# Designs tried in a protein design chat: VH-VL binders against MLP-like protein 328 (MLP328). Part 14

Target 1, 151 residues: MLP-like protein 328 (MLP328), of Arabidopsis thaliana (Mouse-ear cress) (q9zvf3)
Amino acid sequence: MATSGTYVTEVPLKGSAEKHYKRWRSENHLFPDAIGHHIQGVTIHDGEWDSHGAIKIWNYTCDGKPEVFKERREIDDENMAVTFRGLEGHVMEQLKVYDVIFQFIQKSPDDIICKITMIWEKQNDDMPEPSNYMKFVKSLAADMDDHVLKA

## First folded at step 4 (VH-VL; framework fv_remtolumab_arm2)

Design n39
Fold by ESMFold2-Fast, scan of step 4:
Structure n39 (fold): chain C 151 residues (1-151), chain A 121 residues (1-121), chain B 107 residues (1-107)
Amino acid sequence: as target 1 above (151 residues)
Amino acid sequence: EVQLVQSGAEVKKPGSSVKVSCKASGGTFSSYAIGWVRQAPGQGLEWMGGIIPIFGTADYAQKFQGRVTITADESTTTAYMELSGLTSDDTAVYYCARDWGRYSYYGMDVWGQGTTVTVSS
Amino acid sequence: EIVLTQSPDFQSVTPKEKVTITCRASQSIGSSLHWYQQKPDQPPKLLIKYASQSFSGVPSRFSGSGSGTDFTLTINGLEAEDAGTYYCHQSSSLPYTFGPGTKVDIK
């Protein structure tokens, strides 16, 4: 059975790539208000809301289960991508590598996609592959769409 | 390594409450979910709820919401399940079980021996 | 809640034969399905987790497969000590739910 892997998916979204990228890059403090059924809280552990290398702690519900996730982020403005590198939390009990890249791509004036890449490695063979977490982050991007449009 | 030891059998009257204990030993207590599963005579397994002690808040199956209270005492490494408003339909063996992973609900690998609760008039 | 169904309800099997038990979920649960064995007056014992991963100490004759909504437990060469009731269990979302069980007897 695979002990590591990479998942890739594309989520169609409305609005501009710049507005969606800004939300994920710089405005995580708006997530609990926008998608409170998924994200209950986000706090800064180190850095600022918009700084490269900031460390944040997320409180969220995944598949009906409350969880905590601590990550360090990397910002790539040229490619409109933000990477969340897993440090601690529920996910990290299953995985020793958990890196999620959200890239926002304008396909046409009316069409945008969020390309999500998840790079993972299991703690051991007893752990499941993180397909549930891929489903979860896809839902975050999709459900955020209406709130970014309103901004 | 980890073992769960439950309190002894109970015989209760309709309308009363029962509180079953589950003492954990031999491993880490606070970060693993402990769930409660019951089994009526000749019937299958039914999950009642669970708790991850470090988070302090229990999760319940809708059928038992309002009648069941699940708690944990980290100082004594003991989880509890209290069921109120007992009827003959609550006659069952009640099991506690610990999940194999930390900080979330993964599935149960370590089980207590079970506690028989009989509700009779 | 996610409903699990099992087939068959009951099997009476000759020793050394292959036993196949199926579990179907009312919605996709990925690989978050686990199999337990229960003998009379004993707690359930974990056999297989995440559809196909054998739990430590479980004999190699037990194997699991499937994903999404359809799952199978196979006992390849049933032994006398394998008589019992087998339950599937999903951990994809709360509340946890179990299948109704499949009872396996030896002829």
Scores: ipSAE 0.000, ipTM 0.500, lowest interface PAE 17.7, mean pLDDT 89

Design n40
Fold by ESMFold2-Fast, scan of step 4:
Order: structure tokens, then C-alpha cells, then sequence
Structure n40 (fold): chain C 151 residues (1-151), chain A 122 residues (1-122), chain B 107 residues (1-107)
């Protein structure tokens, strides 16, 4: 069974790529208000809300279980992409590499896609592939859609 | 709903160590960051350090590095602060506090223990 | 380490007056500034988080403002129960630090 891999998916969303990118890049403090059934808290460990290289800690519920995730982010304004590089937390008990890239691409005046790329490597061969986490991050992007449009 | 309950008052000799406990109830322990803050009689608040129980990694104020150890035991939902090499200058009330938590989303210490008085005398 | 200073050190205030407490940081901390109230022999109580966000259950007379290096806590219409010591606290970088406190007494 594969010990490492890359998942890629596209989530169709409405509105402006710029507004969605801004939410994920600079406004993570709004996530608990927007999608509180998924994300209960986001705090800065190092840097600012919109800093390249900022380290943030997420409190969230995945499959009904409270979890914690610490990540360092990379900002790519040219490609409207933000990368979350996993450092510590429940996910990192299963994976020694967990990098998730969210890229926002305008397709028409009112339609965009969020392209999610997940690069992963398991701690050992007995760990499951992280398809549950891909499903989770897809849900975050999808559920954020209405909040970005209405805010 | 989340409550922090600390161990009782301690009287210690100079040169000894003290270990204060902070037991969390009414929520998911691993989802919180626990900070430790002390206050000497008639003085202000001083941050000592903190821990995120899921990571097991603690951060300390430099003034206390080498003397303080902050740990957490998820099986008993308890955080600990151990301070060694005690002197009369360590006489204070020691508080544990949730640095952030669910449903609170920011670095504010929103839930506090009742405090533990530590007196160092000879 | 980031040093926080508070002004005034002490203020004696008539009930229903407006109280303004200032906190200044030695370097920019964005909005990572929190305010606490402490009564004698009690733990601190969070009032305002991230400069301007009211904590749940805190009376509306308390408000916070500011960013960068200059922050203000305002009590609009002081009540007798508001006597206590007020502390600012930064969470921008380690080690986290507190201001020295401002004591507010009622005349």
C-alpha cells in the first residue's frame, strides 16, 4: 500500500477568487464564526494573521472528534495560493508530511474553483491514507462559500 | 462549562521544589492551551509559561528557564507546574489558566483556576 | 521581550464617570492585546480580547480599542462593582507579558 502520495481536488465555489483567497490568507480569525461546526478556534503562535511564515494553531472537530493542528503557512500572492505545512497535532501522529495547498482560480465573473492539493507521507506502512482529512478540508472550503458571499 | 481546579496551599523550605496541579473538567482537555501566571503579594501578574497538552511541548519565560517545568497528563486531564530552587522571592499565588480553548478562538486567558498560595520560609 | 506600560498607575473615580486606561507596547503587537480585571483575593477575569472583542458576559460599558503599540480600555459609566486592578496582556510573541496594572478605586 502507498506510503506517500498527493491528492488533488477541485471545489466549485461562487463569487470572487480574491474574496475567498483573502479569507484563507488573512482572515482565519473569522473561521469559527463562519463554520463553527468544523472550526472552534484559531490562534496565532507566531507572526500575524496575514504573515508569510506565520504559525497558527487550529482547534477543530473532524468526524465528531475534537483535534488540534499546528501549521506554518506560506503565502503565494502570484498564484493566489496559501500552503499549510503541518508541524504538530493529531494529523501528525499519522503523517510525517502533511502539506495542504489552497489555490483560488477565477473561472467566470461569478464562478471560481478552490484547487486543494494535499501532499502526504505516512509515519509507517500500517497507517491509513489521509482520505478522511481530504474530505474534511473540502468541507471547509464548501461550507465557507455562503459565508464569504454574504459577509 | 470548563473549570480548572488547583491543588491546595503549600509551605516550602528554601532550596526545595513545589509542584502545583491544575485539573480540567467539563470539556476536552487536549483542545486547550494551559498557561501559568504568578502574583507575588501586592504585585502584578507574571507569565511563567504554558503547554498545549496534545503536543507535550512547553514554552517558558526566560526568567524561569532552568527552574520551571510545565507538563500535562491527558489521562487525568491535569497540567502541572514544578518550580525548583525555591527562595523567598518565589512566595506568590500561582494560577493556571486556559490560554485559548473551544469555543473561545483567541489567545485570551478566559478560564482561570482559583490559585495556589506557595509560601517559602525558613 | 515586549514590555507593556500602563497609565495611570492609580485612579480614584466618582461613580458614573468615564474611565480611560492606556497600555503601550515597546514594539508593535498588531491586535494581540487582552484586558483583565482583578478583585482582591480573586483570579483575573478576561474583559476584552484581541484589543476590541468583548468577552461573553462582560457588561457593555467596557470597551477596548487600539492597534500596533497604543491600546485603550474604556469604562463608560463606572459602577461601584468595577473597583479593582486592570491589566493588559500581549500574546504577540513569547514570552507573553503583562502590564504593571492600573488600580481603580471608587470615591
Amino acid sequence: as target 1 above (151 residues)
Amino acid sequence: EVQLVQSGAEVKKPGSSVKVSCKASGGTFSSYAIGWVRQAPGQGLEWMGGIIPIFGTADYAQKFQGRVTITADESTTTAYMELSGLTSDDTAVYYCARTYGWPDRYYGMDVWGQGTTVTVSS
Amino acid sequence: EIVLTQSPDFQSVTPKEKVTITCRASQSIGSSLHWYQQKPDQPPKLLIKYASQSFSGVPSRFSGSGSGTDFTLTINGLEAEDAGTYYCHQSSSLPYTFGPGTKVDIK
Scores: ipSAE 0.005, ipTM 0.508, lowest interface PAE 12.7, mean pLDDT 85

Design n41
Fold by ESMFold2-Fast, scan of step 4:
Structure n41 (fold): chain C 151 residues (1-151), chain A 122 residues (1-122), chain B 107 residues (1-107)
Amino acid sequence: as target 1 above (151 residues)
Amino acid sequence: EVQLVQSGAEVKKPGSSVKVSCKASGGTFSSYAIGWVRQAPGQGLEWMGGIIPIFGTADYAQKFQGRVTITADESTTTAYMELSGLTSDDTAVYYCARGYLGWSRDYGMDVWGQGTTVTVSS
Amino acid sequence: EIVLTQSPDFQSVTPKEKVTITCRASQSIGSSLHWYQQKPDQPPKLLIKYASQSFSGVPSRFSGSGSGTDFTLTINGLEAEDAGTYYCHQSSSLPYTFGPGTKVDIK
């Protein structure tokens, strides 16, 4: 029934926080090879692979449906966080605000997490809450762990 | 619906410090930024600084750098603003507000506390 | 630091009239400009975010426009409850700054 909200989850990781952060921050071109069952393509619309404010377009499959998402990213090296600000795409037909923050935290040598915060606001009250997109981004972080461990 | 409830009025001596609290309820505290804004009697709004609880990172306006400390405790969903070296110029109503993000896009400050009056007098 | 200026400082208008308040930034801030209303002894309330997006629950008589350095808040058909001080606020760069305010009174 809520028209806006915030979801927070933590994904436990085996690979290092630094390697995961580098992947999300600077190496999105590796995503189709690493997690091709989720991400089929990524292209730069503006900026570079590692630039603050870069705009990228993602081709992906969510709940068996191919979708497109255009985002502007923000890089926070001090906090090892990357924020994806939604601009256009299937998600934005449902939401007028869709901001996802991925933060990589190493609490101890064996306690590494990806903390995902999703800030959302619906286009209108009739739209569903984006719990399916939260499950999707959680899966991206979890599945990337295997690829990072091999790097 | 998120509500911000601030601590009560304070009367302080010149040279002392004050610590104002801002308790959030009804929402996810760590997912938003908390800003601090003050207003002297009959004057406009002045931004002091803010914190992003999710990162634990605080930013300050240059005017207050070295005198102000902004912190957050996620376990109690409470943000704090401590101002030291008080003078009569610090007599004001101090507000906390949700929405300030330390990066390029915020939603404006959409939820405000009721304000805390701080009077500095001898 | 980005300086915001507002005009007019004060205006007194009759109910149902159109009110226009302008805010000018000392450098380009894109669309990162927000408008607040404050009544005596109350905290500010958000009216318009990102230059032109109405905040939920705000009456449709309030609208915002502009980009870059020049922004306008319009109240089309002022009501008695609209008396108060209106502030613009930029979130483009730190420190985030407010305009000096425009006081609106009802005749």
Scores: ipSAE 0.008, ipTM 0.514, lowest interface PAE 11.9, mean pLDDT 86

Design n42
Fold by ESMFold2-Fast, scan of step 4:
Structure n42 (fold): chain C 151 residues (1-151), chain A 122 residues (1-122), chain B 107 residues (1-107)
Amino acid sequence: as target 1 above (151 residues)
Amino acid sequence: EVQLVQSGAEVKKPGSSVKVSCKASGGTFSSYAIGWVRQAPGQGLEWMGGIIPIFGTADYAQKFQGRVTITADESTTTAYMELSGLTSDDTAVYYCARYRGWSPDYYGMDVWGQGTTVTVSS
Amino acid sequence: EIVLTQSPDFQSVTPKEKVTITCRASQSIGSSLHWYQQKPDQPPKLLIKYASQSFSGVPSRFSGSGSGTDFTLTINGLEAEDAGTYYCHQSSSLPYTFGPGTKVDIK
């Protein structure tokens, strides 16, 4: 059983890469309304909704369990990527490193994906691998697609 | 856990080139940026450049522009630093080091290779 | 490029003393300042990241503070194993740069 690792997945999207990137980059305040079954709240702790280095606090439900996650985000406009660096929360009780990158890529007019990369390191050997969190963030990207199309 | 293992020591003649390798183990290579830092005998640390393998983007310090090339091969999880036009001023220990992702702003370099000694003499 | 200046160049201190090392940047770098320890014939080891965050496994006697242009590394109760050279490093703007180092010896 590994003590650190990297998970990578691709989520097919129907909405444009640009609209998805804008939602994740600048419009997190829309998440509770768009995917309220996953995300119940998002608040700014430091910075602005669209600023590089902003710190946000998320209230969400993962595997039927309400959790809190505090992260610092990094924006990469050139690569259409947003990185969420874990600082505090339920996830950080089992992991000392938890970084999730969402990159939006248009491969062709009809082939658009969200590439999710999760970099993780356990607090200790007794902790589980974060496969449940990978499943969770994958579902966020997939479920957001319907709302990006309608917005 | 990521380890960075570098190639062995090199003795080179003035005017030649050297290519140092940095092999990542532990399966996190494409998720991190790799930087190259050198240290001349008895001197401090000097940043040379870095690469973000996942994006293929390399950046260099102006001092080394035109002489240094940093590359990465994701299939072998290996980063390379090639320095050309060597002079005695290039005698140093060369380190590769990991940044978390492409965000060195927050994380610094947390995993370092053991170093590769390059000696340039006639 | 951003120039980092460290003070002092050298300190020889008694065990259990408090050691303070300063790093000044030629322009604002926010909190993108990291501290490393290097022992002879070894690669540098990360101590403090993002001005004030302790890296995992680093003894609690090490702490960092500051933002903008003025930063401090503090060792509260120096131990014999803390002898080494300490470097500050900025990663705010390319090219990334290091300070010249502060050598700490034990009396």
Scores: ipSAE 0.005, ipTM 0.552, lowest interface PAE 10.9, mean pLDDT 87

Design n43
Fold by ESMFold2-Fast, scan of step 4:
Structure n43 (fold): chain C 151 residues (1-151), chain A 123 residues (1-123), chain B 107 residues (1-107)
Amino acid sequence: as target 1 above (151 residues)
Amino acid sequence: EVQLVQSGAEVKKPGSSVKVSCKASGGTFSSYAIGWVRQAPGQGLEWMGGIIPIFGTADYAQKFQGRVTITADESTTTAYMELSGLTSDDTAVYYCARSEYFGDRYYYGMDVWGQGTTVTVSS
Amino acid sequence: EIVLTQSPDFQSVTPKEKVTITCRASQSIGSSLHWYQQKPDQPPKLLIKYASQSFSGVPSRFSGSGSGTDFTLTINGLEAEDAGTYYCHQSSSLPYTFGPGTKVDIK
């Protein structure tokens, strides 16, 4: 049906917004150790681990299938948000626009969330909507919480 | 499960070109790299180059740079190796092989190999 | 480019004997060394990846060790089916290179 859209979800967190933001912003090299059942590796194609506009390549398993994703990131320290803009990879065979925003928000002392916004546009009308990828990135945020609490 | 099937033997004249195909089945074509390795009669293995189909970028051994072109067609799950300016020194069995990769430039060991394509260059 | 050397060039052994093949790199390659077996008129088969990781389905008599510049493939209790040529291969830097091969025959 829809050729483009925006998904939004909130993932409750127990670890601090600051520690989660730091992990997603500056410490992607820790992802394979933290959530190796999802992420097998992350490499820098251009830039540094903490630089705005860095291009990184992810090796990961989604729905039992090994996939690769190349992205350019945008850092927004004011809003504690990191945006991943899709460039190449398995996802981009299905979508021509794939932008995922992870924002870390403390709503109250006991209410900390990761707000995930996925902006997408299909390559063509025959492609499925990326609900599977939304489920995947939601799982990354949720599973990372356990590791952040232990570190 | 994954199988690589190569095109048949070729006999070529000096100065001509040859294009060998390597068709993948039984797995996800875009999830691996394809390397090309040749073996002259009675000699060892020689790496020629490779490609990661999803990125479309190829790397070549300097010995073959300018004469070899490696490409991939994801729609037909087929990789190609074209070698130009053939001489008798290019008489060999040419293999394609699959390897997993990390990032866009790392190749792991080659775990699935094609059956080989014999290319004979004679006048 | 990284040059790999293998020793011995040729080895003729009795069944059940231990076989040791050495591969040396001209510069450090970490653990980015892989071992292959090739039988006559067949493509190579991966035995060991990243110096010491056995590939699935490979008999337990095959093992690999080493790091940096010095690597060893061991066959503990050679079987008749193990006759063939063994190659080491580095994936540390481009161009990727192979060793010259070690031929193993059964007496």
Scores: ipSAE 0.000, ipTM 0.579, lowest interface PAE 10.6, mean pLDDT 88

Design n44
Fold by ESMFold2-Fast, scan of step 4:
Structure n44 (fold): chain C 151 residues (1-151), chain A 122 residues (1-122), chain B 107 residues (1-107)
Amino acid sequence: as target 1 above (151 residues)
Amino acid sequence: EVQLVQSGAEVKKPGSSVKVSCKASGGTFSRYAIGWVRQAPGQGLEWMGGIIPIFGTADYAQKFQGRVTITADESTTTAYMELSGLTSDDTAVYYCARHGYTSFWDYYMDVWGQGTTVTVSS
Amino acid sequence: EIVLTQSPDFQSVTPKEKVTITCRASQSIGSSLHWYQQKPDQPPKLLIKYASQSFSGVPSRFSGSGSGTDFTLTINGLEAEDAGTYYCHQSSSLPYTFGPGTKVDIK
C-alpha cells in the first residue's frame, strides 16, 4: 500500500473560469451560504480573504463527520490556480502532507474544467489513503457550480 | 533528499534543435516547479523559463519565446527543455533547478542539476 | 522585466576579511531576492532566500539584508572555500532575473 501519492481529477463546470477562480481565491466567506451542507464556516486566522499566504480555518462535514481544517493558501493568478496547504486538523491526523490545488481552465465560452490535484503523504502505514477527501473536494467544486453561475 | 540528474553533453549544428532532460529522484516530483537556467562560457546566469508539472503549462522569458519549449512527464518524473533554431550564441551550460523544497510556490532555487553542456558548431 | 545590478564586479580579498556585495533592482521587489554561490564548473548553490533567511547548512558567516530595491550579501570572515561567483536573483515577477554576478577571489 502506497504511503504517498498524487490524485488528479477534472470536474466539468459551467460558465467562466474567472468567476470560479475568484470564488475559490478571494470569496471563501461565501462558501457556507452557497454549500452549507458541506461547509459550515470559514474564518481568517492570518491575512485577508484574498491574500497570498493567508491562513484560514474551515469547519466542514465530510462523510457525515464534522471536521476542522487549517490551511495556508498560495495564489497563482497566471495559472488561475489556488493551492491549499494543510497545516492542522482532522486530515492532518491522517496525513503529514496534504496539498490540494484547484486550477480553473476555460474550455469553451460557457464550459470550464476545475482540475483538482491532491498531493498527500500518510503519517504512518496504518492510515487510509485520502480517497474520501478527494471525493469531498470534488463535490465542493461541483456543488459550487450553480452558485457561481447565478452570481 | 531530492536530486536532479540531467542528460549528457551535446554538440549540435546551427539551425538544429536540442532537447535536454532533467530527471528528479527522491521527494515528490509533483510538489515542486522546475526552472531552466543557462550560462554561456564566462557569462552569468540567465533564466529561460519554468514549468509546474501538475499544471502542464510553462512560462518563458521573452528572449526565448517561440524557440523554447519546456515540458514535464510525471510518469517518469522528468522535465525537458527543447531549444530550436540553434546558433553559436546558444553555446552554454543548461541547468535545471527546483523552485523550493517546502512548496512549489517558493521561488528560490534550492536543488540544481549538474548541468548539460550544449555546443553549437558549424 | 526587472533588471538587477551588482557591485563590485570583482574583488580579491584577504582571508578572514569582510566581503560586502550589493544588488540593486530597477523597481521594488519587496523581499523577493535570493543569493547564490557558484564555484567553477559547478551548479549554483542557494545561500540566502527572501533577502535575509539563511538556507539550511549554509555557514553563519553568510548573511543577507535589504528590502525594496537595495540588497546586500555579507561574508563576515571570508574562508578559502568561499572563492566563487555570487549572484542575486529576483522572484517578484516573471520573467525571473539574475544579477550579472560578483567574482570573489582570495589573495
Scores: ipSAE 0.007, ipTM 0.617, lowest interface PAE 8.9, mean pLDDT 88

Design n46 (from r16 with heavy chain E99S G100P D101G G105F M106D D107Y)
Fold by ESMFold2-Fast, scan of step 4:
Structure n46 (fold): chain C 151 residues (1-151), chain A 119 residues (1-119), chain B 107 residues (1-107)
Amino acid sequence: as target 1 above (151 residues)
Amino acid sequence: EVQLVQSGAEVKKPGSSVKVSCKASGGTFSSYAIGWVRQAPGQGLEWMGGIIPIFGTADYAQKFQGRVTITADESTTTAYMELSGLTSDDTAVYYCARSPGYWYFDYVWGQGTTVTVSS
Amino acid sequence: EIVLTQSPDFQSVTPKEKVTITCRASQSIGSSLHWYQQKPDQPPKLLIKYASQSFSGVPSRFSGSGSGTDFTLTINGLEAEDAGTYYCHQSSSLPYTFGPGTKVDIK
């Protein structure tokens, strides 16, 4: 079984790329209201809601299980991308490297996507590949679309 | 169901240190976020710091930084709060708590530990 | 750090009347505001989490509303057992902070 890898997926969106990017970049405090069935809380550990290098703690439910995750984010305004670098939490018990990039792209007037790239490395050979976490982050992007469309 | 049981009341002299324990039963301890909150007589609630044992480090309020140390022992499912350099201003009831700010739906508080600082 | 202020400081209410307590944050905290009730010589008890979600077992007369910087706790028909001090608490940013409290007494 592979010990490291990269997953890539595209989530079709109806809401604007700019509004989605703003939500993921600067407005994480709205996540519990928007997608509370997935994300129950988010706390700033270091930095501000919209700062490059901010460290945040997430409380969320994945596959029916409550988990916590601490990440440092990188903002790339030129590419409308936000990278979440995994630091600690349930995910990091399974993975040594967990970097998730959310990029918001308008390919045409009616073709807007969230491109999700997950770069991962397992803690050891006994750990499963993180397909469950890819499914989870894909569902976050998809379910956020309904809330963003109204804003 | 989670229950938090704290150590008993303490009377300390100025300049000493106190270490309060908080034993957790029920639920998973390593993912168990435990915060410490104190309340001086007749006053409000003050957050001191907290720890999630699955994370590497504890977090502290600036006012207590350098005087407070929060730790967790997974083998005994016990969290600790040690406060040094005690003065009469540290006379308070000290609570350990699981709060939504750290873990979504686990909201339980210990019974409190009274710490009195007097000579 | 985020500063929370509460209004009023003290309220004495006739049984069955409506009580409104306000909490204001020094900066936006989204919906990361929680309400606690504390009775003398007891630890605080959670009433409302994330601005408007009732904690299990809490009577329906308690409700919360608000977002951003302005939040309200409402007790619709105060009962004798509701006498106590009410605190708001933010979990948006470390360090976590509490409001100064609102004491509610029965006339």
Scores: ipSAE 0.391, ipTM 0.778, lowest interface PAE 3.0, mean pLDDT 88

Design n47 (from m01 with heavy chain D101S Y102W W103T)
Fold by ESMFold2-Fast, scan of step 4:
Structure n47 (fold): chain C 151 residues (1-151), chain A 119 residues (1-119), chain B 107 residues (1-107)
Amino acid sequence: as target 1 above (151 residues)
Amino acid sequence: EVQLVQSGAEVKKPGSSVKVSCKASGGTFSSYAIGWVRQAPGQGLEWMGGIIPIFGTADYAQKFQGRVTITADESTTTAYMELSGLTSDDTAVYYCAREGSWTYGMDVWGQGTTVTVSS
Amino acid sequence: EIVLTQSPDFQSVTPKEKVTITCRASQSIGSYLHWYQQKPDQPPKLLIKYASQSFSGVPSRFSGSGSGTDFTLTINGLEAEDAGTYYCHQSSSLPYTFGPGTKVDIK
């Protein structure tokens, strides 16, 4: 098995790329209300809700288990992308590198996607690959679409 | 690397309460769960509860609900377990342990605190 | 509450022999089963996590297997230093629970 890698996937969306980007970029405080079966809370550790370089702490349920994740985000308005750099939490016990990029792209009037890129490196060779976390973040993007459409 | 250091042994009378501390040094304290596990003399391990310090909300085993309070102080990187209404059945070694991941077990343990309940 | 059952309760083993300890859960716990070793007057030490993954620094003679409800810890070539009590622990559901333990003594 590989000790590092990159996963890439595309999640089709019905809501606008702009509304989705705004939600992920600036409105993480709405996540527990929108997708509470996945995200139970999010708090600011440093910065503001819409700051480049803000550090946020998430409590969430992955594979039926409560976990915590601390990340520093990078905002790229040009490409409508938000990058989450893993700092601490359950994921970081398994991985020493965990960077997740959510990019919102309108390919055509009826073809809107969230492109998710996960760059990872395991703590050691006996750790599993983070396919469960990829499935989890795909579910976040897909389930958020219903809430964005209502807003 | 995280190390957990617990407070010293206690001798308590029936009906009293005891508060055991668990100080974390090195590594991250706030985002990892700290659990409390006890062991009566010659018996097995029993999970009492745990807390993730940044959220401040503790989970308890039903057997101890109403008698146990688990708290954390992020400024001193210390977790606490307070057990009230002590009886001789509460005589045990009490451990704190860090839960590294929900897919992984308790990877860092304190040295243990002996609590003896007698007249 | 998920109940964990271990067998055997006790075994006395000659050095270099293979030791097998079984842990059974009252309901499916996936792979959220961990194994610990405890020596007298010491805290438990994590040996195997997530059913089959060796924890850092653990000798290669220790291995774990299983999923769902049936799990096994194997010590392939017991050494004198391996005397102690072995516990399984599930983290699949709150409250977390431990097995009753298996005591391993050296002949």
Scores: ipSAE 0.000, ipTM 0.511, lowest interface PAE 14.1, mean pLDDT 87

Design n48
Fold by ESMFold2-Fast, scan of step 4:
Structure n48 (fold): chain C 151 residues (1-151), chain A 120 residues (1-120), chain B 107 residues (1-107)
Amino acid sequence: as target 1 above (151 residues)
Amino acid sequence: EVQLVQSGAEVKKPGSSVKVSCKASGGTFSSYAIGWVRQAPGQGLEWMGGIIPIFGTADYAQKFQGRVTITADESTTTAYMELSGLTSDDTAVYYCARDSYGWPYGMDVWGQGTTVTVSS
Amino acid sequence: EIVLTQSPDFQSVTPKEKVTITCRASQSIGSYLHWYQQKPDQPPKLLIKYASQSFSGVPSRFSGSGSGTDFTLTINGLEAEDAGTYYCHQSSSLPYTFGPGTKVDIK
């Protein structure tokens, strides 16, 4: 139906917003150890683990299928947000725009969330909407919470 | 179970180019990287570059940039490495290997190697 | 570019002795270090992945340890078939790089 859109969801967290932000911002090298059933590997294509504008390549399993994804990240320390701008990979066969923003917010002492915003545009009208990818990234945020609490 | 089979040995003249093929069987070709590693006689391993077939561009080590071109054909599940401007310093065994671009597995499957001899 | 250095560059060892090979990275690479064995006229074979995980079919005498910048490959009780050259390799950052190799001979 729609050829472009924006999805927004909130994932409740028990671990601190600061620890989650640090993990997504600076410590992607811990993802295979933390959530290896989703993310099998990540490497730096350009930049450093914690640099604004770094380009990283991810190996992961989505809906039982191994996929690869190349992204350029933008860091926003003021808002505790990391944006992943899609460049190449299986997702980009389906979408020509795929930008995912992970923002970590403490609304109250017991109300901490990861707000995920996905901005997308299909390659063509026959492609499905990326609701499966939204479900996938939501699962990454939720499953990471277990590991952050144990750290 | 993934296997990589490379093209046969080549003898080339200085200034020419060589194109080595690496045919994959088994597994999901589009979703893993194919890396190219060479080894001169009696020397160590040297990474030249790699490609993930679904990506539009290959990555190269700086030393080879401008002389090496790495490509992949998903329809035939074959990766290629073309090296131009050959000199005697390019005499080596050239390997293709399955690479994961940050998987905690390293290069787990290797081709048998292709000997390239450049004689003047 | 991440530079890997190995020590020693060569060692000659009697059978059943313990062999220790060190790999050092010019910057932190987490656990994205792998070890390979290469025998004459053969392609390299993966031994240890992700610093410390044994690859399938690799004898238990081979083990890896380390993280960050310092890594070690240990062969506990060298066998005759273990003669060869051992290379470390980092996959943390492109371009990927290999160490210069350590040659292990049997006395």
Scores: ipSAE 0.061, ipTM 0.699, lowest interface PAE 6.6, mean pLDDT 88

